# VHH binders against q9y6x5: the designs that were tried, part 93

Target 1, 379 residues: q9y6x5
Amino acid sequence: LPPKLLLVSFDGFRADYLKNYEFPHLQNFIKEGVLVEHVKNVFITKTFPNHYSIVTGLYEESHGIVANSMYDAVTKKHFSDSNDKDPFWWNEAVPIWVTNQLQENRSSAAAMWPGTDVPIHDTISSYFMNYNSSVSFEERLNNITMWLNNSNPPVTFATLYWEEPDASGHKYGPEDKENMSRVLKKIDDLIGDLVQRLKMLGLWENLNVIITSDHGMTQCSQDRLINLDSCIDHSYYTLIDLSPVAAILPKINRTEVYNKLKNCSPHMNVYLKEDIPNRFYYQHNDRIQPIILVADEGWTIVLNESSQKLGDHGYDNSLPSMHPFLAAHGPAFHKGYKHSTINIVDIYPMMCHILGLKPHPNNGTFGHTKCLLVDQWCI

## First folded at step 3 (VHH)

Design p19 (framework vhh_7zox_3)
Fold by OpenDDE, second read of step 4:
Structure p19 (fold): chain B 379 residues (1-379), chain A 121 residues (1-121)
Amino acid sequence: as target 1 above (379 residues)
Amino acid sequence: DVQLVESGGGLVQPGGSLRLSCVASGFTVSSNYMGWVRQAPGKGLEWVSDIYSGGSTGYADSVKGRFAISRDNAKNTLYLQMNRLKPEDTAVYYCATGYRPEFYTSGFDYAGQGTQVTVSS
């Protein structure tokens, strides 16, 4: 049988949730498969950038989705979660579902994974759902499994996206044990539903399934705010993105804007674009604005207003609180194996290997995932 | 306490006009990215228009030349002037903040309750 792969993302699932909360269904999934305890994601640690990194193997500067909110000064175009369907933003890379569909006798399916409802390089997923947050997990799961089971050409790659526990993490903060226990219990139940449905359809033994996330969540507080209005008049710049990594487009001389911001807070680093640390791989793209502000962990950049969030993400990608996990099950994976860490861009070449696809040039290292795979030797 | 309250929706004939208002509280409209999105029956959220803190504006192709986004700083209010309305413009219209660091279940960080716009002969 041709290899099949289902990629599942639970947005904002911090890695250490696995240690601090109970997940009976997910633990059973892991027991019969593999676990990567920590996945180092890409900077900035936001939803759209990291989801696109998973399916392209590229850093944000390379695939062009550099934030959840973007502005292109040349075309005057805007990008946001409510305005993400222009191929202009996605065409700087080739996601794996496009590569998959360009093969003979293969098709791809998607349930609301970022970018899957957009024609990228004039190719859109053979089966997809337009993003709608009101659509239940059950409906998304039903469509995905139907396509995996009954499509012609057969669906060999599918994606499934769910917005929790990210939304709740923002609302309650990751340290709220009472509320987050309830939320994470529900997530585990959804994983149970996924596994049960796959078993009922006879897909469980032959389908490779990856369960992962794009980022973690850090605790925020009203006592840790950085107010930009205290440092610079908002008429002097255009705010493209705000917190915890602000993207600043100066309306006056860049140096003057920089000088007004550079000492704004001891809990915020201010970078000219050319001075952004190399380790972030966040410099070589025109969509990155001339100045970026990076708040310390747990600090929130605000204007002259208060924040309502008790949790947030987007911070330095070296912080453990920003890291998600990866679990996998299927014929391609070992059983009962745990791995310490990989980079999020390493997922792409692994998925290409599983599916027998030639990967596009990418930043991932296939060697980092060899120990997870039954057909590879572990170094 | 952040709040957005939309108003101005209603029933209008094709070719008619409406002006939507969004009154914000708890934050400053002129200091933030703001926008309008709409949801038609059975459809997902659709971006309509936005305005950055710096004043730059954008419009969906479907509404270019017909809709205009603006704001009144004194009233801390966002507006959407809708001219030459079409039946396909029928939807619930939501005012949204530009602070969108996350993929929320609501589709945006903060939004109002929405206002119904119906274009019908």
Scores: ipSAE 0.005, ipTM 0.236, lowest interface PAE 12.3, mean pLDDT 92
Fold by ESMFold2-Fast, scan of step 3:
Structure p19 (fold): chain B 379 residues (1-379), chain A 121 residues (1-121)
Amino acid sequence: as target 1 above (379 residues)
Amino acid sequence: DVQLVESGGGLVQPGGSLRLSCVASGFTVSSNYMGWVRQAPGKGLEWVSDIYSGGSTGYADSVKGRFAISRDNAKNTLYLQMNRLKPEDTAVYYCATGYRPEFYTSGFDYAGQGTQVTVSS
C-alpha cells in the first residue's frame, strides 16, 4: 500500500500562540509526533503566496503567486479573489497534488486549499471542493476522510484548509487575549475532532498528518497609519495592492513616482524593483510591480481612511510574529522530537520524500527536515 | 439536539456472538458518518469500526473478519455484529457520530452511557 499524507492548514496561526495559550489536543498530537517551533515563511507573508509555496517549495518570484492581488505587466491581466480560478496565475509552478497524480496512478483530495479548485497544467485535484468559506470544518473533514478511504486509484495526498485563526486575528488583533483564547480553544477542539475521526476510521496509525500554517499575525492600531494620499496624488499611479506591502504601477515616469514616495513616512520602506532586498527573493517576476512599499511591523498603509483591521500580516518574513509552526505525526515521523526552525519552502521536498515522489526543482533543502523523519540518520 | 442510545451488551462466553444497537435521534443515520469505539477497563478509547453515508465500512485489525457494522434506515439504527468474541473484547462500547465526540476525556458528550460487553468463561 502506498504511503499517505494529510496536510492541514489553520490560516494565520502565529507560532508563539503555542506558548501563550493552552492546546491540550495539539500537545497530545505533538507528544507522539514532532514540532517545528518556527517556520520561516516567504515574502510577502500573505495567504495565497505562502500556501502555494508550501505545496511547490518555491519562492513567490518563482511560482508566480506574488500577492493576493496581482497585475501581470506582459499580459495585462489582473488577479483578485473573484478571478483566482484563471489557470494563468497558477501555471508557473507544479504543485504536489499535480505531481502525485502524474508520476503514479494515484489520486489527490482537497478541501479548500488555495489552488486546488483550479486546473494547473491541465490537471485538477482528483477530488476537491469549490472554495466556500461557509462550509464547516466538519464537512471538509468528512469529505477528506471519505475520499481517503473510498478512492480508486487511492488518495495518497490530501489537503484541508481552515480560515481561523486568521479571520479573528484581523478582527480582534493577536493581543486580545479574551477573544483569541476563545478562538484558539475552538481550533484545538477541531484538532481533537480531526485526530478522533482518523482513529475511528482506522487511518491514524498509517497516515502521515502535518498541521501547519501560512503566516502569523501582528497587532495593528489606528495610531499606526500611513496615509498614502498625503505622499502622492492618486492620478500618478495605479494601485495593485495596498497593505502592508503596496504594489505601485506608475502612470508617469517611475523616478518621479519614487521621488514623491521615498521619504513620505519613517515607518515605510520604498523600493524600486531592482533595489528590493535580495533576502526577500521577491524581484524576478513580471507580476512584481516597478515600486513596492513595505510598512514596518504593525503599521497599516491607507488611502485617507481609517483601517478596521486590529491585526495584519504580509510584513517582513524575518519577523517572528509572521512565523507559523509545523507539527506532524505518523509512520514517517519521530515521536516527541522538537526542532527549532525550518523554511516554509522545505516542506515540499519533505512531503515528496514521504510520498515517494520525485520533486520538481525547488528552493527547499531536504537536509533541513531530515531530523524529523524516522528513515533518515540524525544521531 | 443529537442523542445516541446504545444497547445489546451483556455477558458472553469466549467464541460467542453479540449484536449491539445504537438508536439515533436528531439526525439521520443513513446521511452521516458513524462508528463504534470501545474502552477496556483501565485503558484508553480504541476505534473499532465505522460506516460512511455511502455505505463503505472500516474495521480495526483486532476485529477484522469477526465484527460487521451495518445500519437500518427505517429504524434510524446503527448495529455492530460481534462474532467469535475474545476476552480482549471486554469493554464499554460507544456509538459515535461526526458531531464532535470528546474521545480524549472520560465519556462522550454526544453518545449515551455506552453498553458493557463482558467476555468471560
Scores: ipSAE 0.000, ipTM 0.116, lowest interface PAE 19.6, mean pLDDT 87

Design p2 (framework vhh_7zox_3)
Fold by ESMFold2-Fast, scan of step 3:
Structure p2 (fold): chain B 379 residues (1-379), chain A 121 residues (1-121)
Amino acid sequence: as target 1 above (379 residues)
Amino acid sequence: DVQLVESGGGLVQPGGSLRLSCVASGFTVSSNFMGWVRQAPGKGLEWVSDIYSGGSTGYADSVKGRFAISRDNAKNTLYLQMNRLKPEDTAVYYCATGYRPEFYTSGFDPAGQGTQVTVSS
């Protein structure tokens, strides 16, 4: 029987939540599987970019989903929620579900993972749900498990996405221990439900399951705002994305806009595109704007308005607060093994190995995940 | 540039109703993800309701069954029908656009001035 993999994302699950809160169901999962304590995500540390990096193994400049709000200077297209189903935005890379369907006589299934309701290179996930945040975790799980058990050709790669704890992280902030403890307990209960459902349906023993996330969360405050309107008039530029990484498209000379912005705030770095730090791997794409503003951790860029967000992400990917974790269980994985750190782009070549797929060229390093796998020699 | 103009707020007694409107310019309401967020005095931003480009709707637990979101394509206007209003609904209401999973502020950016709703005896 071909190997099977279920990839689960709990959006915004900051790695250090595991050390500060109790997760009995997740700990039982890890006890018989593996844990990577920190996953270094890609810049910018946002939902769409990092979810697409997980399934392509590419930096954002390479896969083309460079932000949750984008403008393509060559085609003059704008990316918004209504345009997220335009294949144009997703076609700069080949996600693993497309490779799974095209290289092997296999099906893919998806419950809400970003990009799975879009035909990418004329290929859409064999089974999928159109994105709708009102659909319960239980309904998403029911559909995924039904497709894993009742498909021809067989579903060998399945994805499941859940919006929490990101939504609550924004609402309460990660330092709100009382509210975050309730939210995280509910997440742990959902993990328990997932494991129980898989066991009840006879899927557990032969299924590889990865539980991960796209980014973390940091505390924001009304005392940490950067008012962009105090630095530059709106008539000088088009705003493509605002916070905490602002994407600026000049309407006048780029140098003039840069000069108005460069001394705006001590809590914001202003970069001309060619001066963006190489370590971000965020430069070589037409969807990256001529000027990028990067707020310091916990600072929010605003347009002469209040921002009431108590938590946010998108910040520098070197920040531990931006890092998620990865836990995995199944026949491909060791039992009771802990690993310190991998890069988020390393997940893709590992998943290709588990599924027996030839990976497309990518930025991940298979060697970084080698010690997690039973069929690999770990020095 | 996107411009959103909210209206329809006011003072009402508990149990009353209001309909909020959001007129969009430079942006097509029927083709975009949109929603309503509110900010109570001295409180953080709270998601209220949203509507997908395809028409699927969502509601915060605090307003579910009392509020209804809708669009008028001909007027390029987003609405929020608010019924059985409570003192706890007192807030400035903003029309917003963005991607829902990051709604609790990174997914929705209010572009308008908002409209004040006060529920008091």
Scores: ipSAE 0.000, ipTM 0.183, lowest interface PAE 14.4, mean pLDDT 88

Design p20 (framework vhh_7zox_3)
Fold by ESMFold2-Fast, scan of step 3:
Structure p20 (fold): chain B 379 residues (1-379), chain A 121 residues (1-121)
Amino acid sequence: as target 1 above (379 residues)
Amino acid sequence: DVQLVESGGGLVQPGGSLRLSCVASGFTVSSNYMGWVRQAPGKGLEWVSDIYSGGSTGYADSVKGRFAISRDNAKNTLYLQMNRLKPEDTAVYYCATGYRPEFYTSGLDPAGQGTQVTVSS
C-alpha cells in the first residue's frame, strides 16, 4: 500500500559521538539499515534553519528561516520568541508535510518538529502537538504511533523531534565525557524504546524510519570570548543575533559600523552582506542583516560579560564538529550499507522519492542519496 | 529549451489591480511546478507565489489574500492576479521554474526578462 516515513531528529547529535560512545540500540538499527557518517548542514548551523532545510531541501537564504533570532527589514517584523506562531516566517518555502497533504491527499503527523504547529500556505500538519519542551519523549512517541495506525486519510509522513543532546551539549560541553556519556546513553535507550514500540504495533517491517540531527556541537571556554562592546558602542547598531554569528543592523552609516568592527578581533570575520562567502549560500534574503560577524570555532561573542555556554553551534558548516549523521531503516533502504557524506538539503528529495511526491525546486541532489535506496542503482 | 515571457506590468495607483501573464514554450505550464518572484529596486529576489503540478498554491505572507496564481491549459500561460496593490509591491516580477542556489529566496529560478510593476499616485 502507500509508503510511510517517520523522520526523527535528536537535536545537536554530533556525528563523531557515534565513534566515541557506545550506542547498542542505534548500532542494532544500523546493522539492518543504512548509515551516512557525516551530513553537511547549511549555514548558519542552528536549530530552526537546519530543521527547515531538512524538510524543504533549501538553503536558509531560500527558505527564509535564516537564524533562531531574525529581523525582516521589509516588514519590520521580529522573530525571537521560540513560541512565535506567525506564518510569515515560514511561508518562503513549502515543507514536505504540506506537499504530502496537498499533492496526494494523505495525512501528516508531527510531534514537535519546528514549523509543524504553524499553518504554512494555509496548511498545518493533519495531526500535531503545540511545541512544549516539557512533554516527554514517551508522550510524543505515543501520539505519533497512534496517528500512524489510526488515521483517515492515512498518515504517510510523520516527524518526531527531541531537544537532547543539544541542551546538555550547551550546558556541559561536548568534551565532558561523564555527563555526555549519561545523556547519550539515555538517547540510545529512547531509540531502543522507539524500535520496540514500532515492532509491538506491527509497524516496523513496513515503515521507513530516518534518524538524523540538525547540527553538532563544539567546546567553548571563558578563555575564548570576543567582547563586542570593546569594538563598538551599542548605540550605533541594533543587535538581531549575537553568537557565534552576530547579525548587525546599523543605526548610523553601514560603512562606519563596518570600519569599527572589521579589525576588532583576530577570531571573527566581519562581512558586509554582499561580501559573505558564496559557499555559505547566506546572502539573498531580507532577513540577513547588512553586517554579519562569524566567530571562529569555539569562540563566543559577548556583550561585556562572561558566557554560561560550555558548548555551542552556529559555526562554519565546513567544520566536522558541526556535522550530524543520518541512519535509516525500512523497505526503501538497503541493509548494512555505509555512506560517507551527503548534504543536509539532499534529505528532502530522497524523502519525496520514498513517498512518491514531486519535490518543489530545491538545492538537494537526488544522486547523492540514491545508493541508500533499494529501487536505485549507484553504478 | 525552456523560454518564459512575462507581460502585464505597468503603472497603477495604490488600491488598483493588475494581471501578470507568463507565456511558456518548451514545456507544459499546467502540468509543471511554477511561480512568481519579484525584485524591488536595490533589493534581492523575493518569492511571491507558486503552484504545484497538482494545483495546490502557496503565497508569501506580504501578498496573501491580495494575489492569486492560476494557469490556462489552452494558452500554456501562468497568471498572477494582483489586487489591492501597495507601493511596497513595486518591483520587476519574474515567472520562474527550477532552482539556482545563488539567486533567489523561494526555490524558483527566473528564466524570463521580467515585467515592471510600479505602484504610485
Scores: ipSAE 0.000, ipTM 0.105, lowest interface PAE 22.2, mean pLDDT 87

Design p21 (framework vhh_7zox_3)
Fold by OpenDDE, second read of step 4:
Structure p21 (fold): chain B 379 residues (1-379), chain A 119 residues (1-119)
Amino acid sequence: as target 1 above (379 residues)
Amino acid sequence: DVQLVESGGGLVQPGGSLRLSCVASGFTVSSNYMGWVRQAPGKGLEWVSDIYSGGSTGYADSVKGRFAISRDNAKNTLYLQMNRLKPEDTAVYYCATGYSDYTSGFDYAGQGTQVTVSS
């Protein structure tokens, strides 16, 4: 039988939630499979960029999804989570589901994974759901598993996306033990439902399943605000993205804008595009604006206003609070193995290997995941 | 505390226009993710339009080309210009604020304003 892979994302699942909360179903999943405790994601640590990095193996500057909100100065186009269906934004890379469908006797399925309801390189997933946050996990799961089980040509790659615990993390903050316990309990129950569904359909033993996330969550506070209006007149620039990484498009001389912002707060780094630290791999794309502001962990950039969020993400990708985890189960993976850390871009070459796909050029390192795989030597 | 107050709804004939207003208090409209959702009789909440702090806008397919979201910073007010209204646009419209993320979620909403499109 051809290899099959289901990629599941629970948005905003911080890695250390596994240490601080109980997950009976997820722990059973891990016990019979593998765990990567920390996944270093890409900068900026936002939803669209990191989900696209997972399925392309590329840094944000390379795949072109550099934020949840983008602006292209040449075409004057805008990108947002509600305006994400223009292939213009996605075509700078080839996601794995497109690669998969270019193979004979294979198809892909998707339940609301970013980019899956868009024709990329004139190819759209054979089976997909248009994004709708009101659709239950159950309905998404039922569609995905139906397609995995009954499609012709067979679905060999599928994605499943869920919005929690990200939304709740924003609302309550990750340090709210009472509310987050409730939220994370529900997530674990959903994992239980997933496993049960797969067992009922006879897919559990033959399907490779990856459960991961795009980023973590850090605690924010009304006491940690950076007000840009205190430093620069709003008429001097256009704000493309705000917090915790602001993308600034100057309306006046860039140097003047920079000089007004560079000392705005001791808790914010201001970079000209060419001075963005190399470790971020966030420079070589026209969609990155001339100036970026990067708030320190837990600080929020605002415009003459307090934030409504008690948690946020998008910060420096070296911060542990920004890191998700990865768990996996199936014939391709060992049982009862735990690994310390990988890079999020490493997931792509691993998935390509599992599916027998030739990977496009990418920034991942297959060697980092060899210890997870039964057919590889652990170095 | 956060408060949103909608106005501008009413009865209009098909092809007509309305402009909804949403006055915010307790926070700045231009600094936050804002949007409009609606609920038609017997249906669930439907996303209509949104605007990010950076000014990026989005629209549901059903209203693209007909509706326009905007804001007045001085008045701390969000607007929805609705043109070429259809009977299927009949709903209670809510002004909402929330988080700028893939979920397009809203956490706070006003009391709503009724829009009825009928001949």
Scores: ipSAE 0.006, ipTM 0.261, lowest interface PAE 11.4, mean pLDDT 93
Fold by ESMFold2-Fast, scan of step 3:
Structure p21 (fold): chain B 379 residues (1-379), chain A 119 residues (1-119)
Amino acid sequence: as target 1 above (379 residues)
Amino acid sequence: DVQLVESGGGLVQPGGSLRLSCVASGFTVSSNYMGWVRQAPGKGLEWVSDIYSGGSTGYADSVKGRFAISRDNAKNTLYLQMNRLKPEDTAVYYCATGYSDYTSGFDYAGQGTQVTVSS
């Protein structure tokens, strides 16, 4: 029978939550599987960009989903929300479910993973759910597990996305131990339900399961605001994205806009596109705006207003607070192995290996994940 | 340690109804994942229905709209209400736990309960 893989994302699950809270179900999963303690995500450390990096193995400048809000200067198109289903935004890369369906003539299944309800290169996930945040985790899991057992051609790659703990991280902040403890306990219970459901359907022993996330979370405060209106008047630019990475499209001379911004706040770095640090891999795409503002960790960029967010992400990808983890279990993975760090782009070539797919050119390094796999020699 | 005792099986006519019970000891029904699986004569195990820790339920397509899973917290008992029974529902029905034993698959209590649907 062909190998099968289920990829699960809990949005905004910061890596160090594993050390600060109790996860009995996740710890049992890890005991009989593998744990990568830190996953270094791509910049910008936002939901849509990082979820697409996981399934393409590419930096944002290469796959084209460069933010949650985007403007393409060449075509003059705007990407503004999670319901934007224009394939234009997603067609700069080939996600793994498309490769899975085309190379091996296998089916893919998806419950809400970003991009799976969009036809990409004329191929949409064989089974999918249109994005709807009101659909329960249990309903998503029921659909995924039914598709894994009852498909022809067989479903060999399945994805499941859940909005927590990101939503609560924004609302309460990651330092609110009482509220975060409650939310994380519910997530651990959902992981327990997932494992027991797979066991009951006879899938557990033969299915590879990856549990990961796209980014972490850091504490914000009303005492850490950068008022952009005190730096520059709205008549000089169009705002494409605001916080914590602001994307600025100048309406006047670019140098004049840059000069008004560059010394406005000690808690924000201002970059002309060509001066964005090479380590971000965030420069070579028409959807990256001429001027980018990057707030320091925990600082929020606002327009003469207060912020409702007590937690946020999008910050520098070198920050440990922005890093998620990766846990995995199944016939492809060692049991009881812990690894320190991988890059989020490394997940894609590892998944291609597990599924027997030839990966498209990508920024990941298979060697970084080989120690997790039973069929690989590890130094 | 954990014990599940199935009951309520029997002979019924097509279109009839039957309620299966699973009494649990050493295990809390109200807060744990549980389900029903069945084995028809000469066939493998088939998942029928489950109830998640949070209380939401799932059903196999073959029984959806006809079967209903529920819990009684006071009696620590799991139920499967089977309506509009068909000959193809004939099987031994097993109650399965969802407690966190990651070294074994789902355990079945005893020999299950036999359901036979015929005239």
Scores: ipSAE 0.061, ipTM 0.597, lowest interface PAE 6.1, mean pLDDT 89

